# Ledger of designs, part 1: VHH binders against Serine carboxypeptidase-like 19 (SCPL19)

All scores and structures are predictions.

Target 1, 268 residues: Serine carboxypeptidase-like 19 (SCPL19), of Arabidopsis thaliana (Mouse-ear cress) (q8vzu3)
Amino acid sequence: SLLVKSLPGFEGPLPFELETGYVSIGESGDVELFYYFVKSERNPENDPLMIWLTGGPGCSSICGLLFANGPLAFKGDEYNGTVPPLELTSFSWTKVANILYLEAPAGSGYSYAKTRRAFESSDTKQMHQIDQFLRSWFVKHPEFISNPFYVGGDSYSGKIVPGAVQQISLGNEKGLTPLINIQGYVLGNPVTDKNIETNYRVPFAHGMGLISDELFESLERSCGGKFFNVDPSNARCSNNLQAYDHCMSEIYSEHILLRNCKVDYVLA
Unless a header shows other numbers, all headers, positions and changes below count from the first letter of the chain; antibody chains aren't numbered by Kabat.
F, E and O are the ipSAE of ESMFold2-Fast, ESMFold2 and OpenDDE, as the mean of both directions, binder to target and target to binder. V2 is 0.75 times the mean of E and O plus 0.25 times the DockQ between their complexes.
[cut] stands for letters that were removed.
Atom coordinates printed by the task and the answers are left out, and those that the model quotes come from them; centres of patches stay.

## First folded at step 4 (VHH)

Design t1 (from s5 with R107S A109P; framework vhh_sonelokimab_d1)
Fold by ESMFold2-Fast, scan of step 4:
Order: structure tokens, then sequence, then C-alpha cells
Structure t1 (fold): chain B 268 residues (1-268), chain A 125 residues (1-125)
């Protein structure tokens, strides 16, 4: 896992604790699910823990972090075409709860599968994978197993959220360890913007150590902070985004275990 | 939103070549990875190939690599499939599809958000 201390576009250090990482699931470890974990700003040891599931096309768990219940928002009025500015939100649920944002199913955000068969998904398969993810996650985060636990999501996750609760409860009943302190679920209606989400993926990949400092600096300089709808006449930006794209796609195309994305040469 | 329209299908002799085009409406095409799929009579829909939104990476079904080439022109909002050495078993309806996500799930139809209506390719003497 990786502690994220700062984000491009946010002034100064993050005033909350952000962790990212992967959890292997599936019978043969065929699926690697990525998460963002934000600790409560009040009392992480005792405050509720919630997993947030985001549904709908083109909306990843970053939608929850930015638009649903997380600590950050895009400052659209102050966007100057270089680095997307971020600000804190006063309504963030992370002021009173620990929130685990899951990129699911495989193919969402940075989550991937090692085989083409493993990329195939259904509501039922996703419910089972969420339970598998949580059992593994709690083994690595035993300090949170006693916190009251909730499954949350947007309206697009209406089937998945209750189904995941059922799978967790069934697993507890069967004696699966660790026991998850499941208390219920929460549903909400986040507002999303696909272009804003897309534009944040490059800075977040850098913040998570998936791309090198050199590549990120080259992307910032050549693209002016805009990583979507790139003008084809901006060859420097297009070339740097191709390097980024190639690096990200290698995680999937080679069916390999997660590796850091690096460019051997400077693209400045 | 994006709409996809395939063209270039038709009747071709065995051993011939054909180039399919997929025209996208709107100025958001460059935000999408795009791919080609086909469905032969009496068979399931199968993956042919995909190209990332930047054109930096291509993925092919193992059986089609070497005969088929995928490319895109973002300035023209167009995706292409060049098919060479065509065989009767290549007879199918060919579809183009657009996928918003980066570098993942390209061979999985369920990951594609937008689909064209298809263009028929018949390989026969």
Amino acid sequence: as target 1 above (268 residues)
Amino acid sequence: DVQLVESGGGLVQPGGSLRLSCAASGRTFSNYAVGWFRQAPGKEREFIGAITWSGGSTYYAVSEKGRFTISRDNSKNTLYLQMNSLRPEDTAVYYCAAHLKYGLGYSTPEEYDYWGQGTLVTVSS
C-alpha cells in the first residue's frame, strides 16, 4: 500500500490521511482491485468504516472522493489550463467516517484482471468479489475490524450494495475470518463529470507512484494540466500522453502482477 | 455522447482485402478507446482488436493478428480496420465500439459504452 501525502493541484500537504493499494482476489488471484482509503478526520479508531461503491458508466471510485462524500472538489472557476486546482469540501463524510473507495469491477480505474475471462463480470460476481476484497483488506488493516462497518453506494449500485451486504453476512455465518462488523448500508446520488474524472487520473497516478516524476513533469509542462480532448497539433502533449497510456495499458495487456510505470528516457 | 457509424462492408472474393471505417459524431472521440468486434452467423460476438484513445497501444485477438490492422485518425473522428487475406470464415457483421476507460478491459464487450449498428462483410466466390 502507499500513503499519499500531497496531490497536484492542492495547496500544501493533505489535511487528511489517504492510502492507496491493491488487493488480489479470485480463486487464483486473477483480479487486482484498487482502492483509495481516507481515514476519519475526527476519530479513526472508533468512527464508522464505510466502503463506497460507485456505479454507472464512466464513473470510478474517484467520483465518490470528488463529488459524492469525499474531502475534495474541483475548483472550476480557478482552472487555468495547467494543473486542475482542488479544494476541501465542508460537507465531506470523511470528517466523521473512514471511507474505503473501491475501484470495481476489474477494468474500473486502476483495477485489472490477469486473464480475459477474469474481466467478465456480473452483479452476482461483483458482490462475491467485494466480499473477498473486504476479507483480505481487513487482514491487512486489523485495527479497523472492530469499527462499525457499512456498505455505501450511489443509485446505480442499488443491486450491488444490498447484495454485497448479503454476501458479507453469509460469509460471517459460514465462519469466514475475519468477521466483518457489518451494520447496514447507505445509498446516495453523486453528481459526476467524466472529463473532470479523466483529467484527475494522471495526477492521481503520479501521486500513487504509478508513473515517474519525470513523465509527470513532462505531462504538466506539455499539456498545461489538460489531459482530455488533447489538440492533435500539440505534439509534445500527445507524445507524453502516449507514453502514459502505454505504461497504464501494460498493466492489463501483459497479464502481469502490478508494476510501477516508468519511462527510461526523459520526454521533456 | 458519441454515435458510431460503420461503413465499407460488402461482398469480397476469398483472398481479397477490405477496409472498414467507423465514423464518430462529436468532438469527444479522442477521449475513447475504440475497438472492432464481429458476429458470424450462428456464433457469439467476438473481439477483433482495439486501439487506445491516444493511438499509443493496440490489442488484437490472437487468431486475427497479422491479417487485420486497426488504426485511428482523431482529427477526422474515424476508426479503421484493414482486413487482408480474407477467408469465407471471416463472413460476419462487424461492429465498432467505444470504451471510455484507460488501458483495461479492451477485449470485454461489457466495458464498451457505445456501439455502432454494424456493417456486413461477406467473403464468397
Scores: ipSAE 0.000, ipTM 0.136, lowest interface PAE 18.7, mean pLDDT 72

Design v1 (from z12 with E102T; framework vhh_7z1x_3)
Fold by ESMFold2-Fast, scan of step 4:
Structure v1 (fold): chain B 268 residues (1-268), chain A 124 residues (1-124)
Amino acid sequence: as target 1 above (268 residues)
Amino acid sequence: QVQLVETGGGLVQPGGSLRLSCTASGFTFSNYWMNWVRQAPGKGLEWLSGINTGGGSTSYADSVKGRFTISRDNAKNTLYLQMNSLQPDDTAVYFCARSYLTVGGYTKYWFDPWGQGTQVTVSS
């Protein structure tokens, strides 16, 4: 692995920890998957760990680092044909979470395969490779094994993200090591199972510090860990979900760190 | 109450300049990305420009790039649009609007709230 101290387009040293590297997976290590890893600026040892999957056309996992939820953004100045200028963002998820950006499948970004067969991909193969990547990555990063773990991605990854979660959970049940502390997933405009996605948003919001411990505990007790298809006769759960919706609607992205539920609306 | 008030519009000759201002109240201005949008007579809304919370990152629609400059003064809770080389087809009502990022990113914005608008007429 390599610690990256500076990036083209950004003046001076990076004020956050960025690691890049390869993880060998597949039969006889015939696939090399590349990652970018940004540690939380708050408390890496305890803050959530999320893998971010970007598979849309023309976008590598660096798009997540630059455009989705990372610490850097392109400056809005006119493009001059050289390396795009970069600046820090004050609302990056990496201020409260560790984010692992994975380039998958082989052929995405710097990820490659050593044989023609290994280069071939499918949804099922990608889901399996993501699980293999994570098991290998945690062996090399054992300090993160106990952190709450989430799988995230954009709408292109809508089918892959929930499938990867299922693969990880199945691997845990079968005794694959190390045990991954999977807590849920996050998607933007998914084409996936809406009920599963909805059920993970509440734990994710709590893990990110967007809702209080008190509200989260009340939701878990009254809703029994299920936040979708709520029985209308369960008034306690319904009332707590309304409080959750209200809180989320009043948080703004630029102040995620402040846990302020009463200031302004935020995208749910 | 959240409020945005646009001022600085008026009648200007082609090739002239105007500076629009938008004063924010009822929320913490420095926490929001801000935008300028216009609506010309008989046409739909057109997004013109956006600026990040600190003022260091800006973006522009092709129709105004190189002629308009967006800026902000967080100490005064004020957004500006410097409009140069004005053309008759710049005649429109100009609105300012705050935007929210989607949780997780820079890829989608929501415009809320809109101000009352200020009329800009480029004539002759």
Scores: ipSAE 0.000, ipTM 0.102, lowest interface PAE 17.8, mean pLDDT 71

Design v15 (from z12 with S57R; framework vhh_7z1x_3)
Fold by ESMFold2-Fast, scan of step 4:
Structure v15 (fold): chain B 268 residues (1-268), chain A 124 residues (1-124)
Amino acid sequence: as target 1 above (268 residues)
Amino acid sequence: QVQLVETGGGLVQPGGSLRLSCTASGFTFSNYWMNWVRQAPGKGLEWLSGINTGGGRTSYADSVKGRFTISRDNAKNTLYLQMNSLQPDDTAVYFCARSYLEVGGYTKYWFDPWGQGTQVTVSS
């Protein structure tokens, strides 16, 4: 796991502890699930721990960190042609709780599978994988085993959140270790403009070094700074967004956060 | 800047009724879910009820279903809890709290901000 000291768009060191890492699950460890873990700013040893699940298509758990209940938000309403600056939010749940943002299933954010078979997903498979992830994560973070634990997610995760709670409870009953101190859940759909959220992903990926300068410049030119509601007849923009999607879906190494971005794109 | 102020608590006999109010200031009240939570002497915090931004959807803890009613008046930036058929076990300090999302189970740390609370005592 990696302690993250700074983020593109945020000036200076982070005033909270952010950890990222992978947890291997599945048969022979053929699925690698990525997480962002933000420790409580008050008392991480005793404050609640919540796993936050997102269910929207193409939405990584970074959506929770940036748009739902985390310590950071993008400044302003829309992408304006520059790397979007980040600011602290005064209403972050991380002021009083530890939040684990999980990128699931494989193919979401930085999470990946080592085989095509392992990439297959269903609601029930995802529920089982979340339970497996948590059992393994608590082994690596035993200091959080006794903290009250909650499962949270947006309304797109309405089926997954209850299912994950059920799998955790069944696993506890069947003697799976460690015992998870499940206390409740949170479910909703925080009001965020999907277009703004989608539009900010591209410059965020560029700021994080996940896509090349050339691809980003091509996206800016062909898409005019708008990466949502793209006219289907705009082939240049559509092709560049497909290259972006392909880049974001690949990881070249288990020990590095950087995605393998080697796809062709159309330069304006 | 952001403030929630609870009022309406007091002493009531078993089987009686009480209406709590919570006035909000310093934020756009109509953009948030609002909740009532309580803390009984010697016990942890218990979530009781939540209401969505427009007031059309409500949820309740099993301990208060059928007895308590949550409502809101966005024009007055005020949240209400109508408590009927009060029992001695309802004795607690009652707090209102805003949230971004619907919540369930023990959620005492997901609310922001908290007022000072209002004491409700149910005793003969």
Scores: ipSAE 0.011, ipTM 0.342, lowest interface PAE 8.9, mean pLDDT 74

Design v16 (from z12 with N52Y; framework vhh_7z1x_3)
Fold by ESMFold2-Fast, scan of step 4:
Structure v16 (fold): chain B 268 residues (1-268), chain A 124 residues (1-124)
Amino acid sequence: as target 1 above (268 residues)
Amino acid sequence: QVQLVETGGGLVQPGGSLRLSCTASGFTFSNYWMNWVRQAPGKGLEWLSGIYTGGGSTSYADSVKGRFTISRDNAKNTLYLQMNSLQPDDTAVYFCARSYLEVGGYTKYWFDPWGQGTQVTVSS
């Protein structure tokens, strides 16, 4: 791994700690995944750790570092030549969290595969590769094993993020080491059909432990499995979805990440 | 264009009170969870409080529980922070920030935008 002291386009030394490197994964190390790691500017030893999966055709994890939630942004329209000028942002998540930006799958950013077979990808393969990446990354960064860990991603990572969380949880249950302290997830604007995605968010929240069994069962009974475009005259379903929304809105951490869900609204 | 503007800061004596306001424009204020964060001299950002879109649910950092109260007026596009029993350690620049959280296969979470902040100084 390499500690980065300066970046093209940013004047002076970086006011945050940035590490970059490769992690070999797959059978026989056929895939090399590249990452950017930004340590929290507040308290890296105790602040949450999040892996950010920047998805989409032609978009690398640097999009997250520069555009979504990182400490840097392109400086307006002051562009001259091949190196865009960069400036520090005031709303970076790295003010309160450690963020690991992963370039996946192979072929994204600096990530590459050593064989054609290894280069070929699928959603399921990516989910397994992310888990393999994390197990190897934590071996090299054991000081972060105890930090609360989260998986995040943008719109194209909407299916990958939940699948990666599932693979991590299954690996923990099987006794894979090191044990990953997985606490939750964050997703941005998924590219799937909005109605289908919306309908699956309730059972997904239940599967991830974010809502109670009681609330989930009440939602299934009153809504008949349809959680979008609900008829307002179906008062029980509408009330239960309001309770669901209220519960989800209570999942807020002092570190700006998901925490345990509290239901403080009485179900009617 | 999206904008947040904080007001209400100033100099106050220990044990005193201040009420901060944050006026939002350029977006549908009622669709967003709103937050107060602060930055003391030589320190990083500290999240203080968050409030649900409808105002019915709030969260607080341990350092301010029982002393600060967050509230909002969606009709006025305004966020408030009532600060009581102020201590010298509360001296900081106070920022408001919006966030969005929707869960279950469709989740987006970010702090954007931040206002320019308002200075609170607690000193005799």
Scores: ipSAE 0.000, ipTM 0.122, lowest interface PAE 17.0, mean pLDDT 70

Design v17 (from z12 with N31R; framework vhh_7z1x_3)
Fold by ESMFold2-Fast, scan of step 4:
Structure v17 (fold): chain B 268 residues (1-268), chain A 124 residues (1-124)
Amino acid sequence: as target 1 above (268 residues)
Amino acid sequence: QVQLVETGGGLVQPGGSLRLSCTASGFTFSRYWMNWVRQAPGKGLEWLSGINTGGGSTSYADSVKGRFTISRDNAKNTLYLQMNSLQPDDTAVYFCARSYLEVGGYTKYWFDPWGQGTQVTVSS
């Protein structure tokens, strides 16, 4: 796993502990699920631990870190540069809780599968994969086994969150190890300006090195710096945003935070 | 391990008042937000009110705002709900639930209750 000490758009070192990494799951280890883990700023050893599941197509768990309940927010009312400035939020849940942001299923954010069959998903399969992820994650983070554990997510995760809790509880009853100290779940929606949130995602991805300079320049040129409320008659902007979406869904672990999504595609 | 015991329910006429209590054991009560939640017959759980660790900050669902008052006594490990101007549609089983995070301001939370609840019936 990688300890992240700085982020594009944030001046200076991060005043909280952020870890990222992969957990292998599936029958043959053919699925790699990516996570962002933010430790509580108060008392990580004893504060609750929550896994946060982000719903909605094209939204990575980075959306939870930035938009839902994490320590960072976009600064200002509109995007006005190539890397959106970030600031600390006074409303972060990470001031009192440890939060694990999971990219699930495979194909979401940085999470990937090694075969076409492994990429196929359903609500039930995703619930099982979340349980598998957690059992493996706790083996690597045994210091958090005793913390009260919660499953959280936005309203788009309404089916998955209760299902994952049930799957975890059944696994505990069947003797799966380690025993997860599951206490309950939380469902809600982040309070954000959708247009501002959407407009900042593209430049944030570029600042993180997730999309190429060429794609970002094409997006700025065709969309005029506005990546929301796209006029259907503006086919160039619409097509470039589709390319951005596909790009973000296909990023592999070897290129996380350092490579653009055009590297190692099937056409290469 | 964790136990929450709700008391104070009963039969009351429309326009009447009731005070519910929830006594906590098995955890450090003063470190948690506390919430009141209810479930009417044939309906899902409805979050009603939340109170922060020290009791200085409260939040309410629109359906009960102005009629219900949440409070806590950390020395007694007890949560209260003062219910005024009760209406027939307030008829439900009332539960208390703990949380580590703020409820009602940023997002709406749905909890599994820890106790058996207390029945409130508003009928003439």
Scores: ipSAE 0.000, ipTM 0.129, lowest interface PAE 15.8, mean pLDDT 72

Design v2 (from z12 with L101F V103I; framework vhh_7z1x_3)
Fold by ESMFold2-Fast, scan of step 4:
Structure v2 (fold): chain B 268 residues (1-268), chain A 124 residues (1-124)
Amino acid sequence: as target 1 above (268 residues)
Amino acid sequence: QVQLVETGGGLVQPGGSLRLSCTASGFTFSNYWMNWVRQAPGKGLEWLSGINTGGGSTSYADSVKGRFTISRDNAKNTLYLQMNSLQPDDTAVYFCARSYFEIGGYTKYWFDPWGQGTQVTVSS
């Protein structure tokens, strides 16, 4: 796992602890799930720990970190063609809780599967994978085993979140280790400005190295700096946004992650 | 700037009723769960009630269940708490607080009160 000390778009060092990493799950480790972990700014040793599950196809756990309940937000009015500026939020749940943002299922954000079969998913399979992820994560983070634990997510995750809690509880009853100190679940909608979020996602992905320079330049030229409410008759912008969606949301492999995304797109 | 202004507190006799209001500005009120929280003299923060974004789902702490009713008017950006059968131990400063999601336990961890609150005193 890696400690992240700075982020593109944020001036100076981060005033909170951010860790990222992978956890191998599934048969023979054929699924790699990516996480962002933000420690509580108050008392990480005793404050609650919550796993936040993203909702909806193509939504990365970066959405949770930036918009739902995390310490950072885009500063919309200051963008001028560079990496979009980030600022601290005063209402962040990370002021009082440790939050583990999980990219699930495989194919979300940086999470990937090594075989086509491993990418096959269902609500039930995802609930089992979340439990497997947590058991493995707590082995690597034993200092958090005693913290009261919650499973959280947006309203799209309403099926998965309660199911994951049930799976964890049943595993505890059957003697699976380590025992997870599960206290319940939380359901809600992320707090977002959808136009700002959408318009800043593309430059932010480029600044984070998630899309190529060539794709970003094509998006800027064909879309005129607006990546939302795109006129369907603007085929170049529409096609380039589809290439962007493939890079951010499509099924990943080790080769694709190493290449920093390589897809067909339309030049202006 | 997020602003929450609580009003409606005051002195009331045991068994009486009181209605609190919370007016929100500086954010999209209809996108948030809203909560009522109180702090009695010499005690910590106690969560009392929560209401979902549309007002159709509510939850209550056992100490107030059946006596208090939470509601909201999204057109007016206003949250309400109807308090009935008030008891001396309901004496506290009452705060409204927004949240991204439903909360039901470990309340001290999940919100920061944004307003100064409104004082409710239940005394003969």
Scores: ipSAE 0.000, ipTM 0.191, lowest interface PAE 10.8, mean pLDDT 73

Design v21 (from z12 with Y100W; framework vhh_7z1x_3)
Fold by ESMFold2-Fast, scan of step 4:
Structure v21 (fold): chain B 268 residues (1-268), chain A 124 residues (1-124)
Amino acid sequence: as target 1 above (268 residues)
Amino acid sequence: QVQLVETGGGLVQPGGSLRLSCTASGFTFSNYWMNWVRQAPGKGLEWLSGINTGGGSTSYADSVKGRFTISRDNAKNTLYLQMNSLQPDDTAVYFCARSWLEVGGYTKYWFDPWGQGTQVTVSS
């Protein structure tokens, strides 16, 4: 696992502890799931631990870190056409809880599978993989096994979150180790201001290497830095946003090799 | 300044009813889930009920389901709890609390801010 001391868009060292890493799961370890782990700023040893599952295509678990309950937010007034600047939020749940952001299923964010069959997903398979991920993660982080544990996600994850809780409980009953101290779940609505989120998500995706330079340049050129409430008569911007949506949907649900999508609909 | 203020508590006989109110200020009330939580003498915190941003979705702890009703008025920045068929074991300090998301299988750590609380005593 890797301790992350800085992030693109945030000036200076991070004032919270962020760890990233991979956990191998699946038959013969053919799936590698990536996570971001933020420790509580108050009392990591006793504060609750929550796994946060995102359900929206193109958002990955980073949406939870930035928008739902994490320590960072985009600076609205400061975007200048490159990596968007980030600032601390004073209302982050990470001030009172440990949050584990999971990139699932394989093909989401940095998570990948070693075979085509392992990349195939369903709601049931994803629920099983989340349980497998947690059992393996707790082996590597035994200091958190006694913390009260919760499964969280946005409303797009509404089926997966309850299913993961049930799967964890079943695994406990079957004697799977280590025993997970499951206490409940947390569900949220989709983003409340989709326009603001969308305007920051596009340049953030580019800064993270999730979309090509060509696509990002075409989006900036045709959309003038505004990626929401697009005039329907602006065909260049609309076509480029469709290419962006397609690419991000593929990243969320598809093989990691398609992660950096190409420009298909650029109108110069 | 972010604050929550509970009112409506008091002394009531078993089988009686009370309506609690919580007035919010200093934040956009309509962007948050709102919750009712109580603490009985000598006991820990117990989550009772939650309501979504628009008021169309609610959840309840089994101990109060069918007896208590949560509601909100976003135009007035006010949260309500209608309590019916009150029992002696409903005696507690009642708090309203903000959460960003729906909470199930309660923990106090998901709520910020908390109100000051209002005392409810159910006694003959």
Scores: ipSAE 0.012, ipTM 0.317, lowest interface PAE 8.8, mean pLDDT 74

Design v3 (from z12 with E102R G104T; framework vhh_7z1x_3)
Fold by ESMFold2-Fast, scan of step 4:
Structure v3 (fold): chain B 268 residues (1-268), chain A 124 residues (1-124)
Amino acid sequence: as target 1 above (268 residues)
Amino acid sequence: QVQLVETGGGLVQPGGSLRLSCTASGFTFSNYWMNWVRQAPGKGLEWLSGINTGGGSTSYADSVKGRFTISRDNAKNTLYLQMNSLQPDDTAVYFCARSYLRVTGYTKYWFDPWGQGTQVTVSS
């Protein structure tokens, strides 16, 4: 693995820690999966670890998909078909979490297969390869084994993310080593499946230590576990969701990432 | 209102046993991991054991592994801790606490006792 000090499109040295590398998987090491690993800016030793599954084959740009929840974004300048110019985002999940961006299946970004057979993929094969990748990755990064672990992805990964979680859980149950501290998953696309994404974001934020137990409990009681399409007459749920939004915005804008939400909210 | 009531504590001699109970109300008990946490005099909270929503998966701190057994009865909204081979340094107030996820090194810091606790004193 390689510590990356600069990236094409970004002027000067990176203000965050980025590692890249390959992990060999499959029969006889026939598949080489590439990853980008961004360490938490808060406390990488103890903060959650999330694998983010990037989009489909042919993606070679590091903008957008690889940094959807990361520290970099496109500048407002027009993209002209070369490496796009990059700037720091005003907020990032990497302020509070370690994020491992995996290029899968073989053929995505820098990931490749050594044989025609190994290059052929299916949803089921990809789910198994993600589990194989993680087992091998944790052997090389044992300091992250105890961190609470999550699987995340965009709408293109909607079938793969839950399937990968299942494979990880089954592998743990069968005694595969190292045991992965899997806590759950998140599916996100700002346009697609917003209701599902929204409903999972609140418990995900709680699981990641971004909101207090008190706020989460108040949200559960007042909202009945449904955090989207809230009845406008339910003022308690609406107020608690505003407290949640304020807390999340404050974390990102202030970069105060050890602080849990201490905003006023309505108790059930 | 989340309510957890711990019972079963008391004075016991070294090598003795106690069974703690925690009765839950005000939330859907079967949706949460349940945990036992203790606080010894002058010390912070120490996580001891966790049990998943269905009761089939358990975890233990090294200090109590092999001596304590966690269990739950979802029909009764009750969590249990069977404590065997008690030692003087097991003296503490014992709390039950809910968690949405399995407790790990980081996640235990999101973890607040929800009951009054039950005192366990191990002394001759």
Scores: ipSAE 0.000, ipTM 0.106, lowest interface PAE 20.0, mean pLDDT 72

Design v5 (from z12 with S99T Y106P; framework vhh_7z1x_3)
Fold by ESMFold2-Fast, scan of step 4:
Order: structure tokens, then C-alpha cells, then sequence
Structure v5 (fold): chain B 268 residues (1-268), chain A 124 residues (1-124)
């Protein structure tokens, strides 16, 4: 695992502990799940530990770190096609809790599968993989095994979160080690959360330097700042969102943080 | 300092009604979506209901839909939960929670702050 001491967009060293890494799961280690782990700023040894499941397409677990409950926020309205300026937030749950942001299933964020079969997922398979991930993660982080543990999740995770809790509890009852100190779960409203998340994907990509200033300005003008549930009759907005989708798909083939897209799009 | 204080809990018979209140201070209440969450003995946290800044949009968990009504009074910085047709399995500590808002993007996934809650016991 890697201790992260600085992040693009944040000036100076991070004032909190951030760890990233992979955990191998599945038969023969065919799945590699990526995580971000932020320790509590108050008392990591005793404060609750929560796994946060990032649901829905188009957002990695970094969305939880930046947009849901983490210590960082974008600095105001700066959208200029460079790495976004970041600042500390006073509203972060990491002031009183340790949060483990998991990228699941394989294909989400940096998580991957080594075979097509391992890549295929279902709600039940994902619940099982989350339990496998946690048992392996606690072996590497035994200092957290006694902390009260919670499962949390967003828009797509409403079905997965309760199922993961059930799998953890069943594993404890069957004597799986290490025993997880599961205390409960937290759920958001799935439909509303997904639409909010989707609407901020375009500004997020622009702030991260993943799309050009020209494309972002065209999207803002043609879409009026609303990038979800777009009326297909708004051809300018729809065409610009297609250019955005094409750009984002190309980025994942190489370097997510270092590419600006040059694609054909309709100027607003 | 930001604070949420829940009141109105108590003992009620099955089929009875109860109204919970949550008083907010230390922040601009009218700028935040608000929620009710509960924790039954030996169970995890369960989200029950949410309300937008103006009170015109509400949502409910299936377990309470049709029985509970969320509302707010922005002039009084107060959130309410009207609970009708109470059942023994509604026994829990009830918390109000502010939706965490991130600069550059709002979210409804995360709740802050949590008060001490108010105990509701439904028993004959």
C-alpha cells in the first residue's frame, strides 16, 4: 500500500493520513480492488471505521473523498482545465471517523479483473467480494479490528450495502477470521444522489484537466449547467455530452490525470 | 458552533402517534437538506426521510412511507417528523441530520451533525 503525502491541486503536504492500495480477492486472486483510506483526524485508534461504497457509473471512490464525506473540497468556482485547486473542508466526517473508500466492482476506478469471467458481476457477487475485501484488509490493518465498523454507501449502493452487512454477519457466525466488529450501516437516497453525482461529473472532469476548456464552455452554454436528464431535442447539449463521453472513454486507456481531450463538438 | 437537538420522544402505545422536533443552531438552516435517521436496539442506522431546503420535496424509506410525514419551518430553524400508526418495531433512538454539502458539488450521501437523539418506545 502507498502512503500519499500530496495530491494534485492541494498546495503543500496533506494534513491528514491518506493510504491507497490494492487487495486481491476472488478465486486465484483474479480481482484486484483499489481503496483510499483516510484516518480520523481526532482519534483513529478508537473512532468508528466506515467503508464507503461508491455506487453508480461515472464516479470512482474519489467522489466520496471529494464530494460526499472526505476532508477535501474544490476551491470555489475555478474551472480552467487544469488540476482543480483543493482546500480542507470543515464538514468532513474524517474529523471523527476513519473512512475506507472502496472502488467496487472490478472496472470501477482503478479496480480490475484479470479475466472476463472475474470481471462479470452481480449484486450477490459484489456483496461477497466486499466481505472478502474486508477480511483481507483487516489482516493488513489489525490495529482497526476492534474499532466499531459501519458500511456506508451512495445512490447505486442501496441494495449492496444491506447485503454486504448480511454477508459480514454470516461470515462472523461461520467463524471466518478476522471477526469484523460490524455495528450497522448508512444509506443515501439512490435516485437523487445519482442525479447530483452525474451533474457534477462534467465540472469534475474539467477541474481535473480531463476535458478541454473549449468543451466545458460549450457544455455550460448549451446545457445551462444541467448535465443529466437532458432533453434529446436539445441537439447542441446532447452532441456536446456525446463528445464528453467519447473523451472520457479515451482517457481510461492511459493516464487519467494528464490528458486534455481534442474531439469534435458543437460550439454553443 | 453547529448543533442539532432532537425532542419529542417518549413511550407510546401501538397504533399511537408522536411528533418529533429538531432545533438547529449555528448555521443557516434554510440552506440545507435535512433528514431523519433512527437506530433500533442492537441494529444499525436506518435512513427514514429527507426534505429539501424549501420543504417542497420529500422522500421516505418504504418502512415508514404513508405513516410518517417530514416537514420544516425555516423561520424557526426546526425540522419535524409526524409519526402515525406506530408499531413496536418503530422503537429506536431518532436522530435528525444535516446533509453534508461539498464546495463544487452537493451530496445527500453523508450526514453531519448528529445530535444525541430522542428515544421512541412503542409498547403496550
Amino acid sequence: as target 1 above (268 residues)
Amino acid sequence: QVQLVETGGGLVQPGGSLRLSCTASGFTFSNYWMNWVRQAPGKGLEWLSGINTGGGSTSYADSVKGRFTISRDNAKNTLYLQMNSLQPDDTAVYFCARTYLEVGGPTKYWFDPWGQGTQVTVSS
Scores: ipSAE 0.000, ipTM 0.116, lowest interface PAE 18.5, mean pLDDT 71

